# Designs tried in a protein design chat: VH-VL binders against o27280. Part 379

Target 1, 266 residues: o27280
Amino acid sequence: MDSMNVPEVLEIKRIVEESESVKTFIFSWDFRREVRPGQFVMVWDFRDEKPMSVSLIDPVRSEIGISIRRVGEFTDRVHGLSEGDLLGIRGPYGRGFELMGRDILLVGGGIGMAPLAALADEATARGMRVDALVAARTADELLFLDRLEAAGVNISTCTDDGSCGFKGFAHERLLTLEENHDMAAVCGPEPMMFQVMRILDERDVPAQLSLERYMKCAVGICGQCCLDDTGFRVCAEGPVFWSQELSRVREFGRYRRDPAGRRVPW

## First folded at step 17 (VH-VL)

Design B119 (framework fv_bamlanivimab)
Fold by ESMFold2-Fast, scan of step 17:
Structure B119 (fold): chain C 266 residues (1-266), chain A 119 residues (1-119), chain B 107 residues (1-107)
Amino acid sequence: as target 1 above (266 residues)
Amino acid sequence: QVQLVQSGAEVKKPGSSVKVSCKASGGTFRSYGISWVRQAPGQGLEWMGRIIPRFGRANYAQKFQGRVTITADKSTSTAYMELSSLRSEDTAVYYCARDDQYEGSFDPWGQGTAVTVSS
Amino acid sequence: DIQMTQSPSSLSASVGDRVTITCRASQSISSYLSWYQQKPGKAPKLLIYAASSLQSGVPSRFSGSGSGTDFTLTITSLQPEDFATYYCQQSDDTPRTFGQGTKVEIK
């Protein structure tokens, strides 16, 4: 409620080095503010504020983790912080993943594995069988393999360069997997998600996909995060969408928006 | 799963240095640390420091800072612990262990390297 | 540094006994606690992590409990291979620190 819209200044308790470009920042969290896998928070470094997915949810320890990839000035500054330093956090925001059935497939690309790692923890805690297809450009950019294996997740990997697992893209690897699932959750580059969604639709597997597009505000009144045709606002109505919803969006997997809101191809 | 294999026993003179190796093999885990823990004869376990081999970052227990250096060679999947200015009190079995970044638990462990410092 | 203190320092037990070892931290460490078993001449073996999570391959007779500053390792129905020294270890802060050990000896 009201407390969700005011940044709390929290101490960085621990930093986990996930890869050369990704760190997970762990904070104490008051779970009177519920957090679900697939939701995001606004991270404030006292200069700029950016949305980040929650990658660790631990009510027993009263901790959350936020995984951040270094991609620009804001994230470069945050990566320069140490344990004991302070960040402002507000939220959570957005719609989280919903779990159904007994078997789930997770398909993650790059930093898209962050919200899926939190979902894997919840799914395994519920007794679901979890299969994860983890994709990256190179072996060094595969994320959360240690956490997934510790949780009992069945892992398949693929890398563009063939340095670990299948050589190729996530959707190419998925075509060689002969397992059926009650549901799937997908997060990663939009072109990857589009190809994966098409395969899952053909297999009649309901899928939830997480879109982490450029957003200017977390309160859902921002025009730049709208999808065409449907008018979806990613920050208010997403970031998690069912595949049936996204199949109606002409823009998904084909176009992105620049800061002026103009369509540009991927 | 990952296995850790350490170099063989060493006998050193006081004032010299020793460098112990720890070679990792098997498994696909990439984001973990390697901690070094020693155990003097009949004593308990003492943490010396850790490195995250992929990134070359090391940190040390204050007691050993200045005379311990932990390094890693990614091309051979080998971590090293070098201890200088050896004293008889440094006689111990030195272990490397995989250090889970989230839990800080140690598994697996190397078999240990006995280092004896004597005149 | 966080100081870890185990109790007792040693105990004598018979096969089939229930054995309880405690570990106290000088400040709260949440559930960032692991338990290890060490047999003479061997490297330690991880038994429990996160205070209560059983490591894969470890017999179910081992269990851990506790949070904050007080932790317990329990061995239900002690077996001959369980005579060893047990260590607790905190990972809430750097440096990582171990308890002094508890030696479980045959009675």
Scores: ipSAE 0.635, ipTM 0.813, lowest interface PAE 2.1, mean pLDDT 87

Design B12 (framework fv_bamlanivimab)
Fold by ESMFold2-Fast, scan of step 17:
Structure B12 (fold): chain C 266 residues (1-266), chain A 119 residues (1-119), chain B 107 residues (1-107)
Amino acid sequence: as target 1 above (266 residues)
Amino acid sequence: QVQLVQSGAEVKKPGSSVKVSCKASGGTFRSYGISWVRQAPGQGLEWMGRIIPSRGRANYAQKFQGRVTITADKSTSTAYMELSSLRSEDTAVYYCARDDQYEGHFDPWGQGTAVTVSS
Amino acid sequence: DIQMTQSPSSLSASVGDRVTITCRASQSISSYLSWYQQKPGKAPKLLIYAASSLQSGVPSRFSGSGSGTDFTLTITSLQPEDFATYYCQQSDDTPRTFGQGTKVEIK
């Protein structure tokens, strides 16, 4: 366990430009530290540390990939790095996705496709049929389409502005798609996940949702990742939750809390 | 789906420069790298460099000693390869190819641009 | 730079033959290895990537294997259209490098 809590300094082996705002950083990884789709790592730039989802898991090549969206000072600095530069990585942390049945639905919004891309790789390697609904505000924000296509995933897209695929939101597109899945995995903006969860619940499709919120510490000792009512901690008990667990949380899909604990509507 | 179309053949004098274009159509130009590969008559394939348009930086093979410059114009979905101080041994067919960022394989390829350097 | 060496540099074969071409990297490249076919006057065509992944539309008689430093391209039942030059290429590091080529000629 101590090894998971101490950052290991790793060289950036390769950088993949996913979009104007998203990059995937690929590192050699010692798979004596198992990593599963849905887990995250703490990325340290020798000044600040932030949680990032693992988006590529390749034990044959001994590599992991971490996808990072540019949203602030930390991520802007990391995006300025080049192949050969160093980052500290510790983890993995959190509960990963569970694969069940033969037919799986993935519903991802924006950067939420990152953990789902790793899950898609594992599911297709196991011979599962994978349908992915990839949602974003615009076509430029749709992520991992080429990687999903190469893996043999059946892809549906939707954009808020209609620039690619169905014009509308993920839950509106989902209403027009086939209902025959053994399970679903969902990751994206919380309001999107809430609407998708409701539809899947009505269809009796068991769903796992990845919830990424504020986090100060990766060891589960910080209350910022705690959900209302249930006391669930994203880093310790999540980030992946079953839909039935999230249905007990009044905050889910309605509002979030800022660092001061104030309610902020979605 | 993605197609690469290159500019036409060139005949150049020693010491001059040549700039070859590679226009992408179909797919997203920004989501892929573009590599330049040349082939002298009867010889094998030689990688010159690559650019990932969203990164804004090109990588080059050392052999060209700063004689090669690879650029990309996102607005026209066009990549360029400029080779200066041309020598007779630069006579070759020059190819652009879409460079997969995860795997690094090349597909599709442009049709090639023949560059002949003669006095 | 990673040096790629193919063997043989040329071979003569008949239709229906099993042909094997090997490629050796000067250092480990994991499975970052691709194979291309080139016919006279044409651009190269991708056959195999990631050492063993068959490109869409490429006949199943082509297969690739290997990892680390040693790789093999196999054509199980050579057809008339397969007489061409074949190249391996590594993508584990920059610069990208190609093998010198293997010319498959009619016997």
Scores: ipSAE 0.694, ipTM 0.848, lowest interface PAE 1.8, mean pLDDT 87

Design B120 (framework fv_bamlanivimab)
Fold by ESMFold2-Fast, scan of step 17:
Structure B120 (fold): chain C 266 residues (1-266), chain A 119 residues (1-119), chain B 107 residues (1-107)
Amino acid sequence: as target 1 above (266 residues)
Amino acid sequence: QVQLVQSGAEVKKPGSSVKVSCKASGGTFRSYGISWVRQAPGQGLEWMGRIIPRFGRANYAQKFQGRVTITADKSTSTAYMELSSLRSEDTAVYYCARDDQYEGTFDPWGQGTAVTVSS
Amino acid sequence: DIQMTQSPSSLSASVGDRVTITCRASQSISSYLSWYQQKPGKAPKLLIYAASSLQSGVPSRFSGSGSGTDFTLTITSLQPEDFATYYCQQSDDTPRTFGQGTKVEIK
């Protein structure tokens, strides 16, 4: 939609501190512009613009939330803002998650839990049974556990260092969990998503995976958003893909591309 | 599931300080805040401030600014509220409560710590 | 600061009565409103959050409604164990503020 291409200047209504490095910024939103879990917006601080996943969708309160990890100059500036300050928001963009069946498994790593938190809210509101496997390097980097618990989600955790829950990686924990799900949604580091996808394929569980690394072209089509082999443009055709689509992408989970387009192993 | 356990009752002299502890068990100091709320005898509830124990960020009600300090020790899952320059009107039961950052709900609550300021 | 005003300050009712307590915010707080029950000598207990969501373990006779500035807590078919003081609390802004309380006495 043309109106989605012009940033709307919105006041930061509330800030939630998710971890030492992650904050959720909450804005009033006019839901005549529909937002779905798995979609992203472009956040503009009046100097730079970056894509961010929508992590809270609340039509009853007319609010959206955007979770931002502090990783560079732009995000450091945004983290320095306070309630009442202004940011430009345009969107939403991209293909969101689809819900089917009665039982869903969410598997999230780090900031990848942000779009899955929004999906958990929608799934529980629809009366679905939701199981979430929340993974991070350390306990301090586990995200949205309080929101998931409040929503009635069945939570399993794992950390690489064993500081909370299962000691190990998400796919290792998944091997010890129940197989009974109608669908799954996965978001996190690409190597984690690849391993999780393989296990879900073995269990014949249809999965959707969110690829956030290429969200640089929110309005048009560009070569930087292109995946190998299939020619998929993440910002146009993603960021959410079915596992069957990603199984055809040779680079998924195996290598990435640098700014020059060269293949670089994970 | 989180349970909050507070330190025992204190009797303090005017002008002194009191430090009340609130230990979380049964669930860690995830993204929840810990709020401190007091209640004077026969009075209502008054919010003093809160901390997010995960990274130590605290904020305070203006009325208590300069007299209250809220801290947390992540390694022991314990939050603390220190109130200085005590007056007789500070006599109250002091509660800690888990503060859901999204909803701002207080649940669960500690059992309360009675602080009496007298000669 | 956002001022929270409850009405009435106290009431007496018979077992089985429908009791309604109102809470008014000095400015719009959307649905960032919680209701608490406090029994003598005990810490408050969360009953309702987000103006209308029933806390797990709380009897279904308790319900909340409202948005913006005007909110209500309703107790249908009042029971003897409902003798308590009830508080509303806003969480839209800092500082968090409470109503002055409503004492419910069973006749």
Scores: ipSAE 0.702, ipTM 0.844, lowest interface PAE 1.6, mean pLDDT 87

Design B121 (framework fv_bamlanivimab)
Fold by ESMFold2-Fast, scan of step 17:
Structure B121 (fold): chain C 266 residues (1-266), chain A 119 residues (1-119), chain B 107 residues (1-107)
Amino acid sequence: as target 1 above (266 residues)
Amino acid sequence: QVQLVQSGAEVKKPGSSVKVSCKASGGTFRSYGISWVRQAPGQGLEWMGRIIPRFGRANYAQKFQGRVTITADKSTSTAYMELSSLRSEDTAVYYCARDDQYEGGFDPWGQGTAVTVSS
Amino acid sequence: DIQMTQSPSSLSASVGDRVTITCRASQSISSYLSWYQQKPGKAPKLLIYAASSLQSGVPSRFSGSGSGTDFTLTITSLQPEDFATYYCQQSDDTPRTFGQGTKVEIK
């Protein structure tokens, strides 16, 4: 049965508390439906449905994990759930990351570390050397450091307030790191990703960037997706894009769109 | 590598309380849990509760709910377990142990703190 | 609460023997099971996590197997330092629960 578009009601098997605002919900999963790092699922609480990146992929245990940050009514309701409660899950959807070379760089900001944690697991399982730059506003908001360390990842941290690692932003820390990478994967706030992309382009490191705002485009709901600032609407399958594709988008990292489609500075 | 170092042995009267400390030495707490496990003389292992020191959130086994309080001080990398209204049945060795949220299992363990409750 | 039951509660063995200890969970815990060794007066020592993963520094004569509700710890060639009490423990749910223990004694 090709039923990935039909929601399955799954029991929350375990909940991992990642920070005061982030939890990972773990479910049993039938891996006849393959899941790859960078893909997302639609999470249904029987009132609303929202896209969430897959942050744990464990075929040995037959489990997936979904990391959710508390940012609004839907996520607040989901955070109120307990082990044994039910959620609807459908998918996976979207374009996943492609691994290339032997040495890779992961750059994650906040919840953007979620899909990168899954990617780190796959890369290390393939014998790749993985460097991760993990960025957050404060030390308490750095995510997945324990998982990355257990996987053998070489970790650099930075916080805006200097409470852990380098004091400053991800792109400022990246300027002090070695340039020896075959590819990079980047997830986080668009302004951060834009600055990181520019540095990687100067270093001639191909990068893949994951954009939450394009998850609906990947499932065919793309009425408000615009990549061209001339007013031309381009429906693009996301959420993962190569840096050369995003370098041509004038709005990337500079402007966002409100619900009415108006340009708003970040 | 991280080691867990516990406070020394205690002798207490029935009805009093005891507070045992568990300090991470050689490193700092991350988002690991710290579980407290006790063992009465000649008996097996009994889980009391845990805290995730990074967030200050604690969970307790129902048997100890209302008598046990688990706290943490991030600035000193120290977790605490306080057990009140002590009974002779609370005589045990109390261990702290690092609790991995993803894989489970406890490693490392503290050396243990002997608590004797007698009149 | 998930109840963990070990079998046997005790056994007598000689150096060089193959020893098998079984642990049963009252409900499925997937592979969220750990095995510990405890010697008198000492804290428990983690031997196996995730049902079958050998902890660093633990001799290869120790192995774990099983999933769901039934789990086994095997010591292929018992050594003098292996006479101890062994515990299984589930990490699938809160509260964390231990088996009652298995004492491995010298014949």
Scores: ipSAE 0.419, ipTM 0.734, lowest interface PAE 4.1, mean pLDDT 87

Design B122 (framework fv_bamlanivimab)
Fold by ESMFold2-Fast, scan of step 17:
Structure B122 (fold): chain C 266 residues (1-266), chain A 119 residues (1-119), chain B 107 residues (1-107)
Amino acid sequence: as target 1 above (266 residues)
Amino acid sequence: QVQLVQSGAEVKKPGSSVKVSCKASGGTFRSYGISWVRQAPGQGLEWMGRIIPRFGRANYAQKFQGRVTITADKSTSTAYMELSSLRSEDTAVYYCARDDQYEGDFDPWGQGTAVTVSS
Amino acid sequence: DIQMTQSPSSLSASVGDRVTITCRASQSISSYLSWYQQKPGKAPKLLIYAASSLQSGVPSRFSGSGSGTDFTLTITSLQPEDFATYYCQQSDDTPRTFGQGTKVEIK
């Protein structure tokens, strides 16, 4: 509805520190405006707006959480805020994850675990068996392990440096896992997602992948969020896509966009 | 599986400082907090402050602000609570407890450290 | 600070009794409330979190209910090992605050 396109000024109720570079900001939310795992909101600090995935959805407590990684000037300012401070939020936007079957595999890299944490909560609430493969460069960058454990999720970890769990990349760890799942959900760096998608496709496991691409705006009329081969717009058609849809996108896993909108190899 | 083990009992003089340790064992020192709670003889529970050991961020109850310092050494999985300018009313059992950042519940608890302040 | 008030401060009960302890917050804390059991000379033990969620390993005779400002802890069919002091605790805001405690004594 029209009300989704107007920012609401909300008070930061609580801040959870997930890592040295990631915080989750929790707000009271009116669930007459439905939010689903995989959707994002535009966060406005009264200077700039940036898209952020919803990482906590709690209709019983009437709260949502937004996890933000510190990567630049906007996110540095937001990380400097305290409980009681105000942020503008508009949305939610985008297509959420769809759940099917009895068991699901989550594969998350870094901040990509944020939307998957919200999905894990919904899947466990539905009585699904949830296995999560949580990947990061180092142990200090693994996210949401305590929250996933509290939700009853079966957790596997991997780090590039071997500081926690399997030593290696997510797709390398996945190759050592032989469990069948009815579906998978994947979110993280695009090269990781591409490798994971290929393995899941070979195993005939339907997968949904969330693309957190560079954007200038949150609505579907933004050239920066367009995928050339298919014409998909991440903010309108995504950010969640089925693996069958992404397999036809030459750009996925191979190229990214710079601030000028040019395609650059990973 | 995770256990919290605290340092032993202390007897201190008024005006001195005490530093109590809380070592986590049997599990990974993840993104949870460590809260410090004290209990004077025959009294209830009083929260002093918390730290998130992975990041070193601490916050304190206003009553203790300026006298308490909570720190953590992630490499040894140990949290510390130092209370300065001790008074007789600081005589209490001091507990550390694992603090879930989302729920704020305390589990597990350390066994407690008795601190007696006497002249 | 959010003030937590328990009622009663103490009660006497017999094995097999149903015991109800109440906890009131000075402002709404949603469901950010935990209940603890403490026996003499021991650290507190978590019984209930999120107002109504039973901690793993805690007997099903313990249950919690409530939201907002009014909460209850119920013990059905009291056992000998349940004679202890019980505390509620809010985690909606900092500082974290506890109720004054309810001592459950043998009648």
Scores: ipSAE 0.671, ipTM 0.845, lowest interface PAE 2.0, mean pLDDT 87

Design B123 (framework fv_bamlanivimab)
Fold by ESMFold2-Fast, scan of step 17:
Structure B123 (fold): chain C 266 residues (1-266), chain A 119 residues (1-119), chain B 107 residues (1-107)
Amino acid sequence: as target 1 above (266 residues)
Amino acid sequence: QVQLVQSGAEVKKPGSSVKVSCKASGGTFRSYGISWVRQAPGQGLEWMGRIIPRFGRANYAQKFQGRVTITADKSTSTAYMELSSLRSEDTAVYYCARDDQYEGWFDPWGQGTAVTVSS
Amino acid sequence: DIQMTQSPSSLSASVGDRVTITCRASQSISSYLSWYQQKPGKAPKLLIYAASSLQSGVPSRFSGSGSGTDFTLTITSLQPEDFATYYCQQSDDTPRTFGQGTKVEIK
């Protein structure tokens, strides 16, 4: 039996409240099972199991954090838990981010900042200069600003409604920022990621993008994680993809598929 | 980045209650907590409880549970600590401090509010 | 509750001295330990967090070390402004608890 595929029942050590709808659950973790930024775990509440990105990786303290947005019955139940309660954790799964160069740009939207917060910690630990563009619909949905500041990250913010920082979308704010990064990492709503990718491609900045909808393909449970012109194989290698892989995909940023496989516009 | 300013000194009679305010400026959209810590004359520091002003959720030390109420008003970025059934041993300087949720450090601190309980 | 015990409760030192203050937790707190400086009539000031991380703006002569139950704060070359009371604090569990304090006095 593959020990990575067996859920371990772990005690919730600490809960951090990131927003009215997002909490980070912190667990002691045995780092004989290595975890990398951009990977996810399966979280089991003893009724249902859902994939969640790892948002904190601390091998010195032997801890991981998992950030969960309240969006349905499963996540509502998990949000009702307290420190000392138990959850099953299985994994990690998926392809994590790769770091290169000396300067990195992070572009995150909403909960997409969760895996990028873990990446920011690793990049700063490696001595990289980190610039982060944190985007959300409103100021109340901006996430991880305190963690990024503590890590020494240079932060820019934007909100659709103008309640914090630049008024507008992430790609509009990006056009006003410096162009001199060795790489970028992007995570957030797919339409945002598509627009950001196009700008980074024009600037010749290699980017990695994390696509939440492909996390289930890594554990074989959904069967619907196909990219139009690259097929099943590309979907299985997610959730993190290089921009050169995604720029050749007609589906990315244009439409998604429902459970029946039908095209649905973003 | 965040600055905390507390209300002024209070003199109260035994059995009454006191409500101390802590106004935050700067970083109003950050997800920090506000902890309340008291210090009796010549004594050490004692944690009473905390709130996350952005969401209004409060936690209390068992010793003060039932006597302390911590609240927050998001519109004015102000946290409050109310202590009831005051006794002479509640004479202390009461501090609010920004509480880092991940690490639990306290920084910055308010300037302190002296509360004297006497007849 | 996690009990925090500091040693010594007070010490006398001269400018230029190396000062070491220890803090013991009644159970393992990993590295969830902070050190504070308090001067008479003032609020405490954060010096060290996560057992060994220096807070921005704090002079490099201050350093912290330790993990689990045993922690130390070191001041390598004591300055006139360093005469104060120092507190350790754990944040591994609720309630948050402080050591009783160590008063550093002029010799």
Scores: ipSAE 0.690, ipTM 0.846, lowest interface PAE 1.7, mean pLDDT 87

Design B124 (framework fv_bamlanivimab)
Fold by ESMFold2-Fast, scan of step 17:
Structure B124 (fold): chain C 266 residues (1-266), chain A 119 residues (1-119), chain B 107 residues (1-107)
Amino acid sequence: as target 1 above (266 residues)
Amino acid sequence: QVQLVQSGAEVKKPGSSVKVSCKASGGTFRSYGISWVRQAPGQGLEWMGRIIPRFGRANYAQKFQGRVTITADKSTSTAYMELSSLRSEDTAVYYCARDDQYEGFFDPWGQGTAVTVSS
Amino acid sequence: DIQMTQSPSSLSASVGDRVTITCRASQSISSYLSWYQQKPGKAPKLLIYAASSLQSGVPSRFSGSGSGTDFTLTITSLQPEDFATYYCQQSDDTPRTFGQGTKVEIK
């Protein structure tokens, strides 16, 4: 048995409701196991295990937070838990974000703001200027605005329905924002990330993108984490990739594969 | 920015119940919890319980367990605190307050509701 | 339950004085501590959260410090509007608990 890959049973210290569909679960954490923004953990409810991004990293308080969107049976069960209940946590896993320069742009869609919230905390603590573009379908689905505001982040919002901020998609809003960033970090639905990446490439802004679809596999277990053209195993080499790495992947932002191996548009 | 407005003062007899309301302006209930804190005349602050509206689960201080019920109506942005089996020592000002989910501080506070239990 | 003990229960001070109020938790609460000011007939007002973070709109003469079990609220150069009762509150665990209060009275 490898104790490093065995889930540690932890008590839920606090639960934060971020939106109608998203909760953050906070646990005491032993920081002898380093955690970096962009990494994930495996969450075990004693029936099923799923990968979840770390959304809060607080070494001073010895706490981590894991934000979970309600999308199916596993997440429905976890959302039904209370403070004091237990979950198994193992990890962290994956490649985290790297911070470069003085001015950083964060572009997040939906639950993709979870790892970016942790990154925003680190960037602002380092004295960086942080601009965040937070995108969602509706105002009620915009995440972490209070945390970003408290951290001193410059926030722009956009919603598909126009209920908050710019009416439209993230890439449309990005075209109206300043161009002076040393790097960007992007996380959200793959079609959004593809459009954002294209704009950042045209502006010569190096970007790191976190691929949500790796969340369906444990590290080294599922061959379906491979990307076309490159042979990347997302869970082994990701989830964070530089835009230059993803520019070589024809399927990024265009299609996925179903269990039968057939191409399905996003 | 946001404000909490509570229902008016009440005078109740021993053994009855009281239900105090707390209405939020804006979207307070979606982002925050609501805590209830009371203060007897000349005494300090005593936390009674809290609710996070979307969880629907209320947590209560042990002293009030079984006598207090905290609920929220999201459609009207109103939280309620009902205290049953009233005694003279329940005479107090009852406050609602926005409960910050990450830090647990209380801000803003309602103006308070005076509840007097008299025979 | 986490018990919060404040010292002193009351103090007398003059305008311009430096006032220090102490709060002790019965177990470690990390930095999950807030300070409130309450004036007669009014609801409490948040001054400090996370042990040392000044709430927006609160004068800079108020400051908080501490971590674990021992915490301090300091008011430098006391002003006439600062005569009030001050409470500490822990939010590390449920139930949330308050100190018994410290009354700052005019000397």
Scores: ipSAE 0.669, ipTM 0.824, lowest interface PAE 1.8, mean pLDDT 87

